# Ledger of designs, part 22: VH-VL binders against p14714r889to1111

Target 1, 223 residues: p14714r889to1111
Amino acid sequence: YLRHEVKDPEKAISFLQDLLHSSGLSEDQKRLLRTSVLCREQLAKVISDSDIEGIEEGYVELDCSEFGLQESLEAVVKQVMELSIERKVQISCDYPQEVSSMRLYGDNLRLQQILSETLLSSIRFTPALRGLCVSFKVIARIEAIGKRMKRVELEFRIIHPAPGLPEDLVREMFQPLRKGTSREGLGLHITQKLVKLMERGTLRYLRESEMSAFVILTEFPLI
Key: E = the ipSAE of ESMFold2; O = the ipSAE of OpenDDE; V2 = 0.75 times the mean of E and O plus 0.25 times the DockQ between their complexes.

## First folded at step 8 (VH-VL; framework fv_ontamalimab)

Design d5 (at its last look DockQ between E and O 0.04; V2 from the best seeds 0.00; counts 0 for: pae O 5.8 > 2, placed apart)
Fold by OpenDDE, look of step 8:
Structure d5 (fold): chain C 223 residues (1-223), chain A 118 residues (1-118), chain B 112 residues (1-112)
Amino acid sequence: as target 1 above (223 residues)
Amino acid sequence: QVQLVQSGAEVKKPGASVKVSCKASGYTFTSYGINWVRQAPGQGLEWMGWISAYSGRTNYAQKVQGRVTMTADTSTSTAYMDLRSLRSDDTAVYYCARGDYEYGMDVWGQGTTVTVSS
Amino acid sequence: DIVMTQTPLSLSVTPGQPASISCKSSQSLLHSEGKTYLYWYLQKPGQPPQLLIYEVSNRFSGVPDRFSGSGSGTDFTLKISRVEAEDVGIYYCMQSIQYPYTFGQGTKVEIK
């Protein structure tokens, strides 16, 4: 039911985005439009997921294409801005300069999904105290494979103040789905499964006395 | 009960291949990776590699790179380690061990003795 | 590769007395986010290794409280407050901060 109901509006948004693209936009407006397109595409992909069980079991195929890492990260940050504002939690982004020109080959929409979910969760479970912030850090390590091939190892660190995610939610994240799994737990569990599908993908969650963190590692061909 | 059960002892000649199996039970197989560790007679432990039961991704120790292939069959919850071009110094007890992501080995198989002799 | 060095390589202990094993790594095992990926295993005679301590100081499930781990950076210690007969075996430290995982040489603990 929901898939059918969202199709028409989604297509309309897509059509409008195309019209805007050809309407003589400023550079800033074009950037916003690109971000909106990536968000729409991510939405469409998530809605199209018909087999959560398949995802949970790890039988999902990635749709790989060329994408820009900076645009991807921008789409991720924009997805959490409303919650950030609502919770009065600032987001501190730390990207290397190379990210601005980095083009990768992989499933960008799944990457966006993973990063947005973990970032949202971090914000959600940050205490509503003045002055607290969530740190979103990206580390890139480029590896040369032969004379013509390059790969990049990406490390995403999402750091938020203690106490972090509730212990039960952390368990739901890493344990098999059960009856009564929370909505948040399902999202994080799926996120964990998606990371496992990524090339050399790993997801860890650290809980310390003063801080908590998601640590996501993955690799992409560098174009 | 979480357990890993490995295949029986093997005796091989130099140059041959051996395939050791590790059947997992008592937990969701795809939730954890499988490590392979071997121990030569009277020697210490040597990590050979890791495989994700979920994605099939592998990481091999350089010492066995090119001669080892790790696989995981989700339908049977069984991990396999294939070691080719066997030589005398491959004689060891081979263990599979459960390890999630890239750390820890909390559940171990009983071990499989592989003897390489002429 | 990270080299793990254990000392001593053998230890004979009177039952009820304490034991201490040192493990040194060639580089820091401290992760940037604060976790230290040092593990201790015990291999009893004729058995596979079993996990004792994870992340320097955490006892694995079922491990008696007479076992304790400590240390930081590159220097780690496993202590047994009161050695029992069932503690006989070879103890290994292991790092998992990077591939390949590497073990110490092992420390053989025997009862006098």
Scores: ipSAE 0.018, ipTM 0.563, lowest interface PAE 5.8, mean pLDDT 91
Fold by ESMFold2, look of step 8:
Structure d5 (fold): chain C 223 residues (1-223), chain A 118 residues (1-118), chain B 112 residues (1-112)
Amino acid sequence: as target 1 above (223 residues)
Amino acid sequence: QVQLVQSGAEVKKPGASVKVSCKASGYTFTSYGINWVRQAPGQGLEWMGWISAYSGRTNYAQKVQGRVTMTADTSTSTAYMDLRSLRSDDTAVYYCARGDYEYGMDVWGQGTTVTVSS
Amino acid sequence: DIVMTQTPLSLSVTPGQPASISCKSSQSLLHSEGKTYLYWYLQKPGQPPQLLIYEVSNRFSGVPDRFSGSGSGTDFTLKISRVEAEDVGIYYCMQSIQYPYTFGQGTKVEIK
């Protein structure tokens, strides 16, 4: 069973989802498995979405559904955990239960892709020293337009020690692609384009004297 | 203490070359670019080009195309500007300046006077 | 190349009086990312240039609050609310939205 499932990431995800429904798992085991399924679904989406030119021109359609923010944030942290351990960089998460318990309507996997890339880049450019930390913060601003129509503006801050990303990678993120764009620059550029596809999506990179940060804004219907 | 320290003044004949150094200290060299800006006597500022200390990529102003080479040595945190086939109108003070995405050219070297005379 | 045009090219100011410098670009300095790549520099006599204002209106660290920047698109202004003797020098606007980076011609500020 495992060999066939591993050959195709989408089939591996389907197999894991079937195990979730088998019952007999503890709630902690279900959460771990659910997070793993979300990570694999993001991988499958990345593999199936190979048209860089479509993303560059803005032709990619978002695949919207209802999702829980907590599971998405947990999947993002799990995806970057190996690099965090390898580089001896701590990840500090700051999102209160009121925020993480929100259920949203939007493209969960593209959100995870955006957050994973920015978090990975932040870890990559944090020196491998004991006590250095990447901070992952989520701030919500609820916009209520009457009793039944709520929207939330989410602000994701991925904060790391100054000086952060090299200048030319920051420029590659925001400039048109050209021959010789680095792998890191390409990933960041794609991420910036994906943020623009999100509703009211903006991405800024701040290089302050004491810290650097990705600041990502987007808006979702709140379920 | 972020600092850029340039090499000393140079006097050259037309047709010669000059190599100006820019030693960086007090910051992570590979996280910033280095711009080169010159100023002829009594004139304004002229951007000559830029080098990434991270990737080694360069962009040169068209006026100096073919005559300039900018390099960066990460082991010594030093950027260099090599200007060849010197002419009398290359007489100027040459500045290096650290490039930052947020702040622009935020830290400048003291300048290097290059005099080209026959 | 983006042409940066400063006016006036020279001004003489009585100490304590305000001064204003205009910078016009030949095309918009607003990038689609929402950032405007307009900077102001001061070159005091015998010194290298120093950064005063980044991204149109933000004062760089250590710059006195009598300096302020404003503008959008192609039209920008640097104001000094009360000129002091230490403000003497040549002021330059600069764009970095595209290569080559270009400076204005400079505005020489002198005390009367």
Scores: ipSAE 0.212, ipTM 0.667, lowest interface PAE 5.4, mean pLDDT 84
ESMFold2 (binder alone), look of step 8: mean pLDDT 94; pTM 0.961

## First folded at step 9 (VH-VL)

Design e1 (framework fv_ontamalimab; at its last look DockQ between E and O 0.65; V2 from the best seeds 0.00; counts 0 for: pae E 5.1 > 2)
Fold by OpenDDE, look of step 9:
Structure e1 (fold): chain C 223 residues (1-223), chain A 118 residues (1-118), chain B 112 residues (1-112)
Amino acid sequence: as target 1 above (223 residues)
Amino acid sequence: QVQLVQSGAEVKKPGASVKVSCKASGYTFTSYGINWVRQAPGQGLEWMGWISAYSGNTNYAQKVQGRVTMTADTSTSTAYMDLRSLRSDDTAVYYCARGDYYYGMDVWGQGTTVTVSS
Amino acid sequence: DIVMTQTPLSLSVTPGQPASISCKSSQSLLHSDGNTYLYWYLQKPGQPPQLLIYEVSNRFSGVPDRFSGSGSGTDFTLKISRVEAEDVGIYYCMQSIQYPYTFGQGTKVEIK
């Protein structure tokens, strides 16, 4: 029912975005519009996920296309800004320009979903103390494959102050789904499963005395 | 300092119930779970169950399932273990222990002796 | 349930000498997340258990370096390089890869 009901509004939003695109926008406005488009597309994809079991079992297909990493990261950050403001937790993005300017081939919307969920969770469970921040770091290792092809291994590190995620959410993230799995846990679990679908994809959660971190590793063809 | 402080010793008759408390301090209560482990006199350690202080979700050992209820009060940072229909073989020292996904049970209470005798 | 089997069940050691305790699980404790959920606890006389080693080989905070853990899969070992009087107690291995958590029988370590 919900899937059907959201289709028309989603299409309308899409149509309006197209109109705006052709209306003569400033560069800043174009950027905002692009971000909104990516968010809408991500939303549409998530809504279209009719089989959570499929994700759980790992037989979901990725929709790969060329995308800009900078735009992706911007979309991710924008998705958590409301919570960031509400919680008074700052987000510190830490990655060089050469990383952000990369163009990759992969499922960007799933990447956005993964990063937004982990970043959101990190913010959610950061103590509401002034001055605390969540660090969003991206590390890239470029590998040359032959004369014309390059691949990049990306490490996304979302670092947040201790104590980190509640134990049961960490457990739910890595353990099979059960009847009592929380909404938050389900999101994290799905995120973990999605990461596994990506090439050489791994998701780890580190808990140390002063900080915790999501560590996501993936590999993409570099365009 | 992270610590768990449990309630005092209990003496109960068979068929009665006992409720042991475990007050947590020195850490964010909802970030961790609470495990309950008991040890009969001269015996090893037996895991009884786990509760999430965040969600209230529980998992009980089969041996005590149906007779045990674990609860957590976030307002007081206190976990409770209620064991009903007590019998002689429930005589043990009962421990609460902070649960972490990675560290296991890293902080333990001092233990509560529960004696079940006619 | 995962069965944890410790050997030996008792050990008498001369101070300054090494000690070794084995723990075997009925199934692998390696989780799909890459971690192995094997823990070692020491229960000193009249005290609650205390964590020594987490995830096979990591010493918990405050644990002396004479304690070391090793192993993989289903076979694990706790070693004490030089046993001291304060090391007397019962050592337990524990798995937490799945519910219910299960402990070994315990190994009583005494000083000769």
Scores: ipSAE 0.786, ipTM 0.895, lowest interface PAE 0.7, mean pLDDT 94
Fold by ESMFold2, look of step 9:
Structure e1 (fold): chain C 223 residues (1-223), chain A 118 residues (1-118), chain B 112 residues (1-112)
Amino acid sequence: as target 1 above (223 residues)
Amino acid sequence: QVQLVQSGAEVKKPGASVKVSCKASGYTFTSYGINWVRQAPGQGLEWMGWISAYSGNTNYAQKVQGRVTMTADTSTSTAYMDLRSLRSDDTAVYYCARGDYYYGMDVWGQGTTVTVSS
Amino acid sequence: DIVMTQTPLSLSVTPGQPASISCKSSQSLLHSDGNTYLYWYLQKPGQPPQLLIYEVSNRFSGVPDRFSGSGSGTDFTLKISRVEAEDVGIYYCMQSIQYPYTFGQGTKVEIK
């Protein structure tokens, strides 16, 4: 709920940023607009900080509603596209066909937060070399046959070229937070805590000889 | 192929220092930590500490805290362990080992024999 | 520090027969992330240690399937279903759940 209270000011700030690219702005107007961009970054940090204690202690209540899975996955990819282009890392998506019609009951925003953070980290730690790609794969297992109430187990695999994340970021993701934890490590740590709040949620980071992967399991009621 | 190659054997007197090098090849150096493990003659393995090649952060075993400095040079993919104020009970083979959070110490150097005698 | 206790400290095995090594830790090696940070290493004569088993039961790349690890919490076992001449050496368990990382005393395995 606290994130939603500041959302409208963020939209206003984002609109001011879009005006920066319009012709006819003076340098004073551009300077003011750049200051609003810095304020937006500070606001996003405040939202993240207010979430931290609740997430660490396990007091965060999931905000569940009906949502379309394909729309959520598309939103995640869009959220990371700027970094993907900047780093020249292609994203390859592999979803089963039933994902396009799948409607779930759960916390869509937290799911997107989890997937965006892991996808961003995978892009960030993929070398900017020719032909390198981050793979975003979804596996769905439906408990559907003969049952009036249906559930789906979703496995999200976010696969990137070896070696992947530096060891100390992997350590920060799973170990208790300490003074001096990096911003990258904090984001990953919060993500693994959020996954634990999801129904049957597990997060593993696998490191293999040619690739590394985030593997995220969770379960949702199927509408 | 992933490989760690260590510097050659050293003979030192008590009170001196030794610096062992560990050159890595065949992998992205900054993605793994480097552990240092020693083995006194006829004894088991003793972990001395660890360094992140990514951040330079270190963690040292209490028994060697204050006498050891571990460093990593990313430009040469080489880790170093500097042990000061040597004692005769520091006589051991010193190993470097690549560290991963899940696999543990998966690749080891050949070992460097350090002998401390008067 | 977590104390790792191996038994037996030495073991003489007829070729082709099984061997079993116990490792007990002074506290649980199960982490809140669901993983158990217990490892097995083999040090063959004149060689550095090599990784055999990671996270209790997973064979490292190239390790023969005659090696298996099991256990949970504080009690762990390494088994060799059929000991071969190349399996001779000293076996160590190790924990990495907390600093400092610690090893067991070692179990020397020989052919009789």
Scores: ipSAE 0.215, ipTM 0.646, lowest interface PAE 5.1, mean pLDDT 83
ESMFold2 (binder alone), look of step 9: mean pLDDT 94; pTM 0.960

Design e2 (framework fv_ontamalimab; at its last look DockQ between E and O 0.82; V2 from the best seeds 0.00; counts 0 for: pae E 4.5 > 2)
Fold by ESMFold2, look of step 9:
Structure e2 (fold): chain C 223 residues (1-223), chain A 118 residues (1-118), chain B 112 residues (1-112)
Amino acid sequence: as target 1 above (223 residues)
Amino acid sequence: QVQLVQSGAEVKKPGASVKVSCKASGYTFTSYGINWVRQAPGQGLEWMGWISAYSGNTNYAQKVQGRVTMTADTSTSTAYMDLRSLRSDDTAVYYCARGDYYYGMDVWGQGTTVTVSS
Amino acid sequence: DIVMTQTPLSLSVTPGQPASISCKSSQSLLHSEGDTYLYWYLQKPGQPPQLLIYEVSNRFSGVPDRFSGSGSGTDFTLKISRVEAEDVGIYYCMQSIQYPYTFGQGTKVEIK
C-alpha cells in the first residue's frame, strides 16, 4: 500500500465555500473566503468553456449578473499572487474606495479572466529583479443616461517595466489564430476577443521606452 | 542607445551563399522581431522576411522562400540572414530592422552590400 | 500580396513650399481591432530608411511637426508643410497588416 499526498485545490475551495456559510467569521475572513470561492468559480468556468472557435468568432454570450467590483479585483490579485512571489515582482494596486466599492451588472468571471491574464503576462515579462513592480490601476468615469440611469466606464491599466511582451505575443494577441500559436499567445488572443464582447470594450497594448501597459476600457451598468 | 550593426560588404559568385549578421544593442533583444529588407541598385525596398528573437519563428517572402534561412542568437544578440543559390538579381543592399507591432520597423541597420557577379 | 501604389514617383519642390505624397493600397489596412497599419519612411541619400509616421498619422520620436500623415482604409497621404533641404530623399509607404510586408515604389523628393 502507498501513502500518497493528495492535493485538490478545487476540493479545498469547496470546503471554503461550505465554511463561508457558517457563522462566527470576521468580515475580513469572510472576504478572503469569498475571494477564494470566486477564484474557484473562474477556474471551473474556464474548464467548462472549451469552445475556442465560439470565442474566436464572437458567438459566446456573456453570463451577466450583479457583482461587487472590490471582490472581483481582490480575486484577480490573489489569482496571480503565486507567480508574483515566484518572480519577486511586486503588485502595486491603485483603485480608490469610491471605485472599488461599486456594484456592477456584467460578466464578473470573464472580467476576472481578462484582468488575470493581462496581469499574469505583465508579471511573467517583468525581469526577475529585486524591487520591480507591476502597477494595477482602475479609473472610473460615471455617465448619466437620463435622470435615473447610470453607467460607468472603467479603465484598467496594467503597467510593467519595459520592454514588456515579446513581439510574437503581441502579434498573436491581435492576429487570427493559426497553427503554432503559443499557449501564452492563445491566452492573450482569447482575452482580446473577450474584451471585444464587453460593452464598449477595447484593449490596447502600449510599448514605451521605460514601460509597457495593457489599457482595457469597458462599460457597466452601475447598480 | 538602440543600434543595429551589420556585417561588411560581400562579393559572391552565382550559386554561392551569403550570411549577413545584424548585431543588436541598447535594448532587450528577445522583445522585438528582426526584419530583413533589401534594395537592388536604383530600386525600391523589398521585404524578405522576419524572425522572432523570442521564439525563433520566421516568415519569409515567397520570392525568397526555400533559399533563405533567418536565425537569431540570443546569447550574442545577433540575427543572421543566410541567402543561398545566389543569382545576379540578388545584388542589393540588405538591411536588418527591428520590428514592433505598432511602430513597425523603427530602427534600421546601416545596410550590407551584396554583389553577385562572375 | 497587398500592392502599395505611390503618386507621384518624383517631386521637385521649391524650398519652403508644401509637398504631398499619395499612397493607395490594394485592400484595406484597417485591422479588426481598430488600428491601421500604414507607415511612412524616408530614405535620405546614402542612408538606411528611417521611420517618419506610424499608424497613419503618428509622428515617430524626433520627427519634425511639418510632417503629417492622414487617410483611412486604402487611401493615405503624407504632407510636408514646408519642405527643407534635409527633407530630400525617397519616401516610402509600407503596410504591416499582413505578410508579406510591402512598400510603395517610392517618391523621390528633390529641391529645385
Scores: ipSAE 0.305, ipTM 0.690, lowest interface PAE 4.5, mean pLDDT 84
Fold by OpenDDE, look of step 9:
Structure e2 (fold): chain C 223 residues (1-223), chain A 118 residues (1-118), chain B 112 residues (1-112)
Amino acid sequence: as target 1 above (223 residues)
Amino acid sequence: QVQLVQSGAEVKKPGASVKVSCKASGYTFTSYGINWVRQAPGQGLEWMGWISAYSGNTNYAQKVQGRVTMTADTSTSTAYMDLRSLRSDDTAVYYCARGDYYYGMDVWGQGTTVTVSS
Amino acid sequence: DIVMTQTPLSLSVTPGQPASISCKSSQSLLHSEGDTYLYWYLQKPGQPPQLLIYEVSNRFSGVPDRFSGSGSGTDFTLKISRVEAEDVGIYYCMQSIQYPYTFGQGTKVEIK
């Protein structure tokens, strides 16, 4: 029922985005529009996920296409801005221009989903103290495969001040789903599963005395 | 410094109840869970149960299920283990230990000796 | 319940000599997510247990490098490269892959 009800509005949003695209837009407006399109597409994909069990079992197929990492990262950050403002937690993006300008081949929407969920969770459980910041770092290691093909190993590190996630949520993230899995836990669990679907994808959560971090590793063909 | 401080030794009669406290300090209490582990004299370690300081969710070992209640008071950062219908074989040192999914039980209390005797 | 079996149950070691403790689980401690939930604890005389190794091979903070853990699946080993007097106590392996958490019987390490 919900899927059917959301479908028409989603299509309408899509149509309007197309109309806006065809209108005279400034460069800044075009950028915003692109970000909104990516967010809408991500939303549509999540809504279309009818089989959570399939995701958990790893039977979900990735939809791969060419995408720009900068646009992806921007879409991720925009998804958590409301919460960031509400919680008065700043987001600090820390990655070189060379990383942001990369064009990759993979499932961008799933990547956005993964990064947005982890970033959101990090903000959510950052103490509401002035001056605290969540750091979003991206590290890239380029590997040459043959004469013409390059791959990049990406490390996404989302660092947030201690104490980090509650133990329950961390457990729910990495352990099999239980009868009373929380909404937040389910989201993190699915996120963890999605990461595993990606090439050489791994997700770890580090807890140290002063900070905690999501560490996401994955590899993409570099275009 | 992260530490767990437990309540003092208890001497109880069979059939009585005992409530052991475990006060946490040096860390955010609700970010971790508390495990309870006991050790009978001259014996090994026995896991009794776990409680989330965040959600209050619990999981008890079958052996003590029905007789144990674990609670966590976030306002005082104190975990409690209540064991009812005490038996002689409940005589043990009871430990609370901070629970973490990654590190397991990384911080332990000093232990509370509970003696059940007629 | 997962049964953890340690061998030997007691070990007497000359100072400076190596020691090895085996821990076997009745079922695999490898989680579907790739982590192995095997831990080693040391309980020194008159003290509570203390964490030595987490997830098979990772030394906990403050643990000397003479301690090392290894293994996979159902077979695990704790090694002490050079036993010192301060290493005396009872060593326990523990699994946390599922409730209830279970410990090995313990291995008593003494100095000759």
Scores: ipSAE 0.364, ipTM 0.748, lowest interface PAE 1.4, mean pLDDT 92
ESMFold2 (binder alone), look of step 9: mean pLDDT 94; pTM 0.960

